VHH binders against q9y6x5. Designs and how they scored, part 86

Target 1, 379 residues: q9y6x5
Amino acid sequence: LPPKLLLVSFDGFRADYLKNYEFPHLQNFIKEGVLVEHVKNVFITKTFPNHYSIVTGLYEESHGIVANSMYDAVTKKHFSDSNDKDPFWWNEAVPIWVTNQLQENRSSAAAMWPGTDVPIHDTISSYFMNYNSSVSFEERLNNITMWLNNSNPPVTFATLYWEEPDASGHKYGPEDKENMSRVLKKIDDLIGDLVQRLKMLGLWENLNVIITSDHGMTQCSQDRLINLDSCIDHSYYTLIDLSPVAAILPKINRTEVYNKLKNCSPHMNVYLKEDIPNRFYYQHNDRIQPIILVADEGWTIVLNESSQKLGDHGYDNSLPSMHPFLAAHGPAFHKGYKHSTINIVDIYPMMCHILGLKPHPNNGTFGHTKCLLVDQWCI

## First folded at step 3 (VHH)

Design k7 (framework vhh_8h5u_2)
Fold by ESMFold2-Fast, scan of step 3:
Structure k7 (fold): chain B 379 residues (1-379), chain A 123 residues (1-123)
Amino acid sequence: as target 1 above (379 residues)
Amino acid sequence: EVQVVESGGGLVQPGGSLRLSCAASGFTFSRNDYYMGWYRQAPGNQHERVAIITRGGSTNYPDSVKGRFTISRDNAKNTGYLQMNSLKSEDTAVYYCAAYDSGEIYTLPYDYWGQGTQVTVSS
C-alpha cells in the first residue's frame, strides 16, 4: 500500500513554548517520534506565505504568496482575503497535494490549510473544506480521518489547519503566561484527541504524522508604535500592507518617497526593493512592492492610531521568537530523535520522499532532514 | 465605546440602486489595524461575504456581485459604504457591516458586527 502522511499545523506555535509550558500529549508523541526544536521560516513570517512555503518548498518570492495582503504590479490585481479563490495568486507554484494527485492515481484531503479550497493548475484537493473558522477541530479531524480510511483512489496526503495559538497570541501576547497556559493546554489536549482518534481507527501505526507551525509570536506594546503618518503624507503612496512589514507603492518618484521614509524611525528599516537583504529571499517577484519597511521586533507600524494587538509576527525570520517547531511520528521517522534546526522549505522535499513523489524544483535541501528518516543514513 | 451601525437599506425594484452606510465609533476602517467588510444573510441561507476593503484600500468581491457592488470608506467621516447597482431579487437579504483586525487573514476574526439593515428587491 502506498505511504500516507497527515500534515497538521497549529498556527503561531512559537518554538520556545515547548520549554516554558507542559505538553504531556505532545511529549508522548515526541518520545516515540522526532522533534526539530527550531524551524527557520521564510520572510515575511506571516500565515499565508509560510503555509504555502511548507507545501511547495519555495521562498515567497518564488511561490508568489508574498504577504497576507498583496498587489501585483503587472496585472494590477489585489489580494487581501482568505476567501480569494482567484487561482492567479496561487499558480506560481505546485503544492504537494497537486503533485500527489497528478503523479499517480492518489487522492489528497484538506481541512482548512491555506490554498486547498482553490483550484491550482486546474487541480483542487480531492476532498476539502471551504475555509470557515467556526468549524471545530474535532469536525476537521473527523473529516480527515474519514477520508483517509474511505477514499478511492486512496488519500495518501492529508492536511489539517488550526487557528490557535495564533489568535490568542495576538489577543493576549506571548508573555501573558496565565492566558497562554490555558490556550496551550487546550492545544495539547487536541493533540491527545488526534492521537487517540487515529489509534481507535487503526490508522496510528501506519500513518506518518507531522505536527508543525508557520511562525512564532512576539510581545507588542502601545509604547512601541511607529506612526507612518508622521513620516509621509498619504497622497504620496498607496499602502499595500502595513505591519510589521509595510509594502509601499509610490504615487510620485520612488526616490522622493524613500527619502521621506528612510530616517523617520530608529525602529524601522527602509528598503528599496533591490536593497532588501539577500538573506530574506524576498526580492524577485512583481508582488513585492518598490519600497518595503521592516519594523524591529515588537514594534508596530500604525497610521496615527493605536494597535489592539498585544502579540504579532511578520518580523525578521532570523529571530528565534518567529520560529516554530516540527514534531513527527510514523513508520518513516526515527523514535526518540531530537534535531536542532531545519529550514521551513526543507519540509516539502522530505514529504515528497516519504510519499514517493518526484518534487518540483524547490529551495529545500533534503540533506537537512535525512537524520529524521529511518530509510536514510545520517552521517 | 467601539461599535458599527448600518443604515441605507430599503425596498427597491429589480435594476435599482441602494447605498448602504456603516458608521464606526471608537476606531477607523482604514487605520487602527482594522479591515472592513459587508456580509449578507437571506432567509434559509448562510452568511456570505459580499465585499471587503483592507487598510491599504484593496477591495475584493465574489463573482455574484463583482461589477455591481462597490465598497469604499471615508476616513474623515469614519464611515464605510456599499454602493449596490443593478440589484436583483437574489440580492434580498439583511446586510451586515463588520470590522476586524486582520493583519492575519485566517486568525483574527471580526471584532465588531452591526445589527444589520434589510435590503428587499421585489416586483
Scores: ipSAE 0.013, ipTM 0.418, lowest interface PAE 7.5, mean pLDDT 88

Design k8 (framework vhh_8h5u_2)
Fold by ESMFold2-Fast, scan of step 3:
Structure k8 (fold): chain B 379 residues (1-379), chain A 123 residues (1-123)
Amino acid sequence: as target 1 above (379 residues)
Amino acid sequence: EVQVVESGGGLVQPGGSLRLSCAASGFTFSRNDYYMGWYRQAPGNQHERVAIITRGGSTNYPDSVKGRFTISRDNAKNTGYLQMNSLKSEDTAVYYCAAYDSGEIYTEPYDYWGQGTQVTVSS
């Protein structure tokens, strides 16, 4: 049978949750598979950018999904996570499901992964669900497993996305042990359901399964607010994105706006686009605005109002609180192997290797993941 | 406490029009971290996105309602609107207003949903 891969994302699953909470089903998955303890995601550490980096192997400046809210100065178009279906925003890269369908006579299936309900380079996943948060994990799983088992041409690449623990991380904050314990136990039970379903359908022994996430979560507070209105008047700029990374489009001279912002708060770094740290790989795209504000971990940028968030992400990608993990099981992977860290862009060339696809040019390094794979030498 | 309340639903004949209103309290639409959408659910179906509007006024519609429905917002009145024209029997559903953080992808525990308003298109 051709190699098959199911890629599962639990949004906002901070890596150190694995050490602070019990996950019996996930730990059983890891015992017979591999664990990467930390995945260094791309900056900005938000949902849409990192999910697209996983499936393209590109930094945000290269794939073009540079935030969950964007503005393109050339075309005058606006993007948000509530207005994401224009292919224009997604066409700067080729995600793996498109490559899978175009290079090989194969199908792809998707349950809610960001971008999979959008035609990208005139190609949409062979089987997909339009995004709807009200659809249960069980319904998403039922569709994915049906498509993996019953498709012609065969589904060889499938994706499954779940909104937790991100939603609860925002609502309660990651330090709320009582509420987070309940949420994370439910996620572990969903992982148990996933494994059981695949075993019952005879898919488990021949399917490669990756469980990962796009970012972590950090604790926020009403005591850690940066009021942008105290820094600069609204008439001087258009706000493209607010918190914790603000994207500023000046209406007056850029240097004048920068000078009004640069000393406003000790808990916020202010960058002209060309001065954004090289390590962020967040500079070379027209959708990155002329001035970027980066809040310190746990600080929220507001407009003369209180914040309702107890947890957030989007912060500096060097912060361990922003890092997810990766676990995998299947014929391509070693059993009982633990690896310390990879970059999130490394996942794409590894997945292409497993599926026998030629990767598009990307920012990942295959060598970083070869120790996970049974057909590779780890020396 | 954040609350979202819909109004303006009712019974209308095919080809008719209705305007739905959405009033939010506990936060204002002038905050850049909150967006607004209209969703509908007919019996036996999952929620379907009908219209979305960002703080800056950018809008999106599915093909089923594009050209017939218009979403708008008044930040000063802390209200959102859905103008529905050329209504069809297929538009019969409970219509929900939702507000959520623009930095997050449709997350349930952070989403603020109203209780819904019934729209019935029938002769």
Scores: ipSAE 0.000, ipTM 0.214, lowest interface PAE 14.8, mean pLDDT 87

Design k9 (framework vhh_8h5u_2)
Fold by ESMFold2-Fast, scan of step 3:
Structure k9 (fold): chain B 379 residues (1-379), chain A 123 residues (1-123)
Amino acid sequence: as target 1 above (379 residues)
Amino acid sequence: EVQVVESGGGLVQPGGSLRLSCAASGFTFSRNDYYMGWYRQAPGNQHERVAIITRGGSTNYPDSVKGRFTISRDNAKNTGYLQMNSLKSEDTAVYYCAAYDSGEIYTKPFDYWGQGTQVTVSS
């Protein structure tokens, strides 16, 4: 029967949590599998952009999900929770579940991964759950495992998304050892439940499982605020996204707006779209606004208000605090192998290889992940 | 403190109208990354979203209420509204106002729910 893969995301799981907290279940998973200590995500380091990069192997400017809040100047459409199911936003790329269903007449299954409840290029995940944060990890896992065992054509690619530790990272901040210890212990217990369920159902030895995340988390403070209203009057622009990357659509001449912003705070960089650093790969898309503000790590952009966030992400993707990890186990993976770093866009071509799929053109490099795989050599 | 408080519920005849209000305190709907939505729960059902409005004013409705319900926001009063017209017995439910950080679409670490306001459509 064809190879099977389950891709699991714990949102906002900062890589260095692994060194500062105990994860007995995750460590047992890694002992018989592989660990990539840092995954360099794409800019901006936000949930929807990075989750879509994992499954397409593309930078945000190429796949079109450039932020969690977007505006398309050509069509005048706004992306939000109310519009996140519009295929328009997702159609600039082909995610792996679509490729999986179309190339080999296989099924895909999804428990809440961003985009899986949307028909993309007229193809929706064969089995899916509409996003609902109140649905337990256990219910998501029950559905995924049922679909992995009881589908025709067979489910060969499955995804599972969980909101923690991102929600608690924002609420408490990553430096709150007492609260974060409790949250991370619960996540480790969920990983234990996952492994136990797969073993009980006879799936464990023949299923490839990847556990990863979209980004990390950094500490914020009421002492590190950038008040945008002190820089520029709100009548001069439309605000598309605020913090820590502000997306500015000018209502007057772009150069006038830029000149009002460029020297306002020592703790943010102000870019005209064409001047955004090439290393971000965040320029060539109509959904990227004419002016982008990028706050320094730990700084929050506000509109004459305080911020409740004690942790945040979205910052420069070169920052280790923004990096997640990747752990994997299964017949495709070595046992007990540790690797230092891969790019988040490298996950897609690796997954295509495991599933025997021909990848769409992408920004990943298969060579970066070869050392993780049993039938490949480290070169 | 941070909270949202609903008001305006009550008993109305079929075909009638009600306007629900959602007053926010401790944050602003208009100036920060907060979406505001209205959700309802009839006995035996999960919460159903009936309207959402973004910071920029974009709105969305399910087919069951589209054309009958209108969501709006008064930035000066920091208050959201749900105008409900042509009410049906099927609209009977507890209506909840929710506000959440738009920068975190799925995780929503700062989502605030009111206590709910009862709407009963009956003769």
Scores: ipSAE 0.400, ipTM 0.664, lowest interface PAE 1.9, mean pLDDT 90
Fold by OpenDDE, second read of step 4:
Structure k9 (fold): chain B 379 residues (1-379), chain A 123 residues (1-123)
Amino acid sequence: as target 1 above (379 residues)
Amino acid sequence: EVQVVESGGGLVQPGGSLRLSCAASGFTFSRNDYYMGWYRQAPGNQHERVAIITRGGSTNYPDSVKGRFTISRDNAKNTGYLQMNSLKSEDTAVYYCAAYDSGEIYTKPFDYWGQGTQVTVSS
């Protein structure tokens, strides 16, 4: 039987939630599989970029999804969560479901994973759900498992996406123990439902399952605001993306805009595009704007408007609060093994290996995940 | 409103041929961002994808129909086709067309965009 892999993302699941809250179902999942305690994600630490990095193995500058909101100056196109269907934005990389989909006697399925409802490189998943936040996890799970179980050619790669605990993290802040306990309990219950359904369908023993996330969450406060309007007139630039990494498109001389912003706040770093730190791998793409502003952890960039968010993400990808986790179970994985850290781009070559796919050129290192896999020598 | 209508099915003897059509409305195949596939389902059997064609024109078939079935499209007519040759009894099923257009929202659980067309291969 060809290997099968289900990739599940719980958006905004910070790694240390596993240490600070109880997850009976997820812990059982981990006990019978593997855990990577911290996954270093890509900069910026946002939803669309990191989800695409997981399935391409590429840094954001390489796969071209450099933010949740983007602007291309040449075509005058805009990208946002409400406007993400144009293949123009996705075609700078080949996601794993496309590679898998085009193989003979294989098909791919997706439940609302970013980019899965878009024809990328002239290919779209055989089975997919259009993104709709109102659709329950149960319905998404039912469709995914039905496709995994009853399709021909068989679905060998599937993705499942859920918006929590990100939404609640934004609303309550990650330090709200009362509310986040409730939210995370629900997440654990959903994991229980997933496992139960797979067992009921006889998929559990043969299906490889990865449960991960795209980013963490940091606590924000009304006392930690950076107001750009205090530093520069709004008419001098266009804001392409706002916080915590602002993308600035100058309407006047770039140097003048830079000079007005560089001393705006001690809690914000201002970079010309060519001066963005190399460690971010966030420079070599035309979709990155001429100036970026990077707020310190827990600080929010605002205009003359108040923000009600108590949690946010998108900050420096070296911050532990931005890091998700990865757990996995199935015939490809060891049982009861814990690993300290990997890079998020390392997931792609691992998944390709599991599925027997030739990976496209990527930034991942297969060697980082060898200890998770039963068929590899752990060195 | 997006609509997909399958047609061309019928009764045919083993070894015969049929050509199925998939007429799409509400979007245009001439757009350079679509994907199309043909699927079939017989009572009690699994859902089966029998052909796909990418925007770029690449095609893929399962072994069960490879060499016998050919998927194509006519952008001018906004229609997809499935040429089925050397038909076998096991090809008997309801055939469905899935047409995908970027920017459009499709809500069906499976990639059955139309009501399907019955193909029966019997002597």
Scores: ipSAE 0.000, ipTM 0.262, lowest interface PAE 14.2, mean pLDDT 91

Design m1 (framework vhh_8h5u_2)
Fold by ESMFold2-Fast, scan of step 3:
Structure m1 (fold): chain B 379 residues (1-379), chain A 121 residues (1-121)
Amino acid sequence: as target 1 above (379 residues)
Amino acid sequence: EVQVVESGGGLVQPGGSLRLSCAASGFTFSRNDYYMGWYRQAPGNQHERVAIITRGGSTNYPDSVKGRFTISRDNAKNTGYLQMNSLKSEDTAVYYCAASEYGWETLYDYWGQGTQVTVSS
């Protein structure tokens, strides 16, 4: 029987939530599985980029989803409008569900994971749901488990995406213990429901399950705003993305725009594209704009307006507040093992190994995840 | 099913006014931090953002429409509006309503089918 894997993402699940709140269902999952306490995500620490890095093993400059809002200067296309379903944006990489479908007589299933409702290299997930935030976790889980049990060729790779705790993290901020406690308890209950459903359907013992996230969350404040309108007039540039990483397309000389911005705020770094730090791996793509602004943790870039966000992400990927975790359970994984840290790009080659797939060239290192796996030598 | 539906487009003379409406269904503006925006596209051009409003009512406009267009929202009626004054021939385009939980930084935008605005003498 081919091995099966279910990859679950709870958007914006900051790693240290595990230390500050009680998760009885998740703790039972971890007790009989593995926990990676910190996953170092890719820059920028945003939803679309990091979800695509998980399933491709590539940095954003390599897979081409470099932000949630993008502009490609060569083709003059915009992303985050009606073109979000255009395969053009996704075709710079091959995600694992495409490889899964092409290497063997296997199917993939998806409930809302970014990119799964788009044909990529002429291949779309065998079973998928068009994105709709109003669809309950229960309906997503019902479809995934039905497809895992009732498909030919068999579904061997399945994905499940949920918008919380990201939505509440933005609305309340991660330091709002009362509201975050309620939201995180609900998520733990959903994890309990997931495990119970898999047990009832006879899937639990033979299914590998990964629970992870794309990024964390940091506290923002009305006292920590950077107003771009105080430094530069709108007529000098086109704004492609705003906060906390602003993507600036100059309408005049690039050096003139840079000079107007470089002293705008002590809480923002201003980079010409070629000066972006190498450690970000955020330079070699036409969708990365000529000038990038990076706000310090907890600072919000605005255009002469107040911010409604009490929490945000997108900041420097070295910040622990931006890190998610990874928990896993199943026949491929050890029981009761804790690991300190991996890179988010390491998840892809690990998943390829579990599924018996040959990975496409990627930025992950299989050696970083070997200690999680029962069939690997770990010393 | 999540959807947004535009209305209020039409033909108007230069200097005239139109009010566009955007009715949202399948979600509520008051439940999450939903941004609402208006975008336009003229033939041969890329989509252009013309207005955005946050859940709390903060607004932003490009210089091409600033002072002429006003975006607003009624969270209780789950409806957004774009008041367009002093219309010019260059404002001729299909106007789209979009709603998202995180503004232009969103993972998924809910787009309408568009409404035609023609400014001609």
Scores: ipSAE 0.000, ipTM 0.173, lowest interface PAE 17.6, mean pLDDT 87

Design m10 (framework vhh_8h5u_2)
Fold by ESMFold2-Fast, scan of step 3:
Structure m10 (fold): chain B 379 residues (1-379), chain A 121 residues (1-121)
Amino acid sequence: as target 1 above (379 residues)
Amino acid sequence: EVQVVESGGGLVQPGGSLRLSCAASGFTFSRNDYYMGWYRQAPGNQHERVAIITRGGSTNYPDSVKGRFTISRDNAKNTGYLQMNSLKSEDTAVYYCAASDYGWDTLYDYWGQGTQVTVSS
């Protein structure tokens, strides 16, 4: 039987939380495994884009999930929470669970990872849960471990997604030590539950487990708002996405819309699509709008209203506040090894290697993760 | 190997001027469409963007430096510049040059080691 891998995401787990709070269960996991201190995610630093980059190894312009809210100018389709199950949005890439099921006669299992309840290239995860935020971590863990132990063909790739600490990061802000310490302690307890469950079921010693996240979190304020309505009337454009990256579809001449926006705020960069920084790898896709606005860290773009969120993400991916971490344990990984930085797109080719799969063409570099692995020659 | 190196920092009196330089090696500014920016960090603060220049020549500055700082690049010399005029004590920080290209084998943007700018009193 081939190796098995469980990929776990705690949404919005900022890398430096590891230095500012105590994580006894996560530290025990890391002590016998590996830690990557910073993962440089893709731009924009949002949930759907980065979760799809983890499992495809592609930048957003290549995999097509370019935001949590999208418009495709060629087909005239809109992407929102109500239609995120349309395969059209997900079909520009092949995620690892599809590759796992098609290259080898193996099964995949999924508890809530974005895209896993959608048939992508006519292939849906063998075992999955329809997305429902009300389902407990315990129920997700129970299903994943049952499927890992009791499946034919065998489940060799499994995913588990949890919405915290992102939800609390938005509500309280990452600088609220009292509320964030409570939330992060609960997450550490869930990691303890996960490890204990795997040990009780005899899975722990032979299962590769990756714990990671899609992005970090930064502090926002009512004193840091950019009122888009103060500079341009909404009759001149259609708003596809708002904050902190606004996606603008002009209803009039693009240059006229750009000229109204370019001097709107000193805390926002205004880009014509062809002028978007190359380092973002965020240009070559029909779902990227003709004008993109990028707010400075901690600034919120609003439409003549206040924002209630005290934390947010989506900002420039060079910002350490936007970076998650990666921890891993299992037979494929060294024990007690610490690595400084990888790109989030590097996770996919590493996972393909662990599972013995041929990766689809991707933007990751296997060399960046080889020192984490016991079967690789690391100089 | 790609490297960026800052120079031109130092101690200056309020109202004075400094020109920072960013020398790039291992790639050329003219071969790939590239983006270049200047960022600063004062003790206890987050990194703050002070200037960015796109491949198209578009520039952006925060209000704190707008009209006082000018970013430019010389593709033939493979160097970028930040001209800082009317310096204030609030401009005291370590200044970093950042550049990026299409390198798929890049762990992150190419950052320099920084250069200290201190404005007296």
Scores: ipSAE 0.000, ipTM 0.106, lowest interface PAE 21.8, mean pLDDT 86

Design m11 (framework vhh_8h5u_2)
Fold by ESMFold2-Fast, scan of step 3:
Structure m11 (fold): chain B 379 residues (1-379), chain A 121 residues (1-121)
Amino acid sequence: as target 1 above (379 residues)
Amino acid sequence: EVQVVESGGGLVQPGGSLRLSCAASGFTFSRNDYYMGWYRQAPGNQHERVAIITRGGSTNYPDSVKGRFTISRDNAKNTGYLQMNSLKSEDTAVYYCAASRYGWDTLYDYWGQGTQVTVSS
């Protein structure tokens, strides 16, 4: 039988939550599997960009999902939560479920992973659920396990996405120990449910399972606001994305807009597109706007108003607060092995190796993940 | 489901008036954490912002419409408005409303499909 892989994401699960809270079910999963303590994600550290990087192995400038809100000046198309189903936005890369279906004549299954309810290069996940945040974790799990056990051609790649702890991280902030403890305990219980369901169905011993996340979370405050209205009038630009990375489309001369913004706040960096730091790998895509503003960790960009949020992400990807973790269990993985760090783009070539797929050209390095795998030699 | 829908567009003669409405469904404007704006796009022109209202009720307009257009919001009716007076032929465009929620992930950004405004005589 071909190898099988289930990729699970808990949105906004900051790596150091593992050290500050107890996760008995996740710790039991790790005891007989592997743990990567930090995953260095891609910039910007947002949900849609990083979820697509996990499944393509590409930086955002290469796969084209460069933000959660995007604008294309040529076609006049907008990308957002209410308008994310146009294949135009997703077609700059080939995600692993498409490669899985086309290269090996196998099936893929998806419960809510970003992009899986969109036909990409005329190929949609063989089994999928249309995105709906109201659908329970239990229902998502029931569908995934049914498809893993009852498909022909066999489902060899499956994904499962859950919105927490991100939603609560925004609402309460990561430093609210009372509320975050409650939320994280519920997530650990869901991991316990996942493992028990797989064991009950006879899937556990032969299925590779990866549990990861797209980014972390940092504490915000009403004392750390950057008011753009203090520096520039709204008539000079169109705002494509606001905080903590603002995407500015000038209505007048770009240099004039830049000059109005460049000294706006000591807690914000202002970049002309060509001056964006090379280490971000966030420059070579038409969807990246002519001027990009990057707030310092914990600072919120606003338009002449206070912010109600207590937690946020999107900040510099070198910040540990922005990093998720990766845990994995299954026949491809060592038992009880801990690794310090990998890049989020490294997950894709590792998954291709496990599934026996030829990866498309990507920004990941297979050597970074080889020590996790039983069929690889570590020096 | 979650959407914003524009209405009130149409054909009007120069000097006339129209009021556009932006109705939200699947979420509520009763929270002060939503910003709203009106944008327009005419063939051959860049997409431009014509009005914005912040969470606290502050408004902003470009010089091309200042004094002629007024943006407002009714959180109880879950609806935004754009009152357009003294319309000119150059105001002809598809008008879009947008609602966005800062402080949360930027994926909570809602755009309408647009409504056509034609000013012709």
Scores: ipSAE 0.000, ipTM 0.129, lowest interface PAE 21.7, mean pLDDT 87

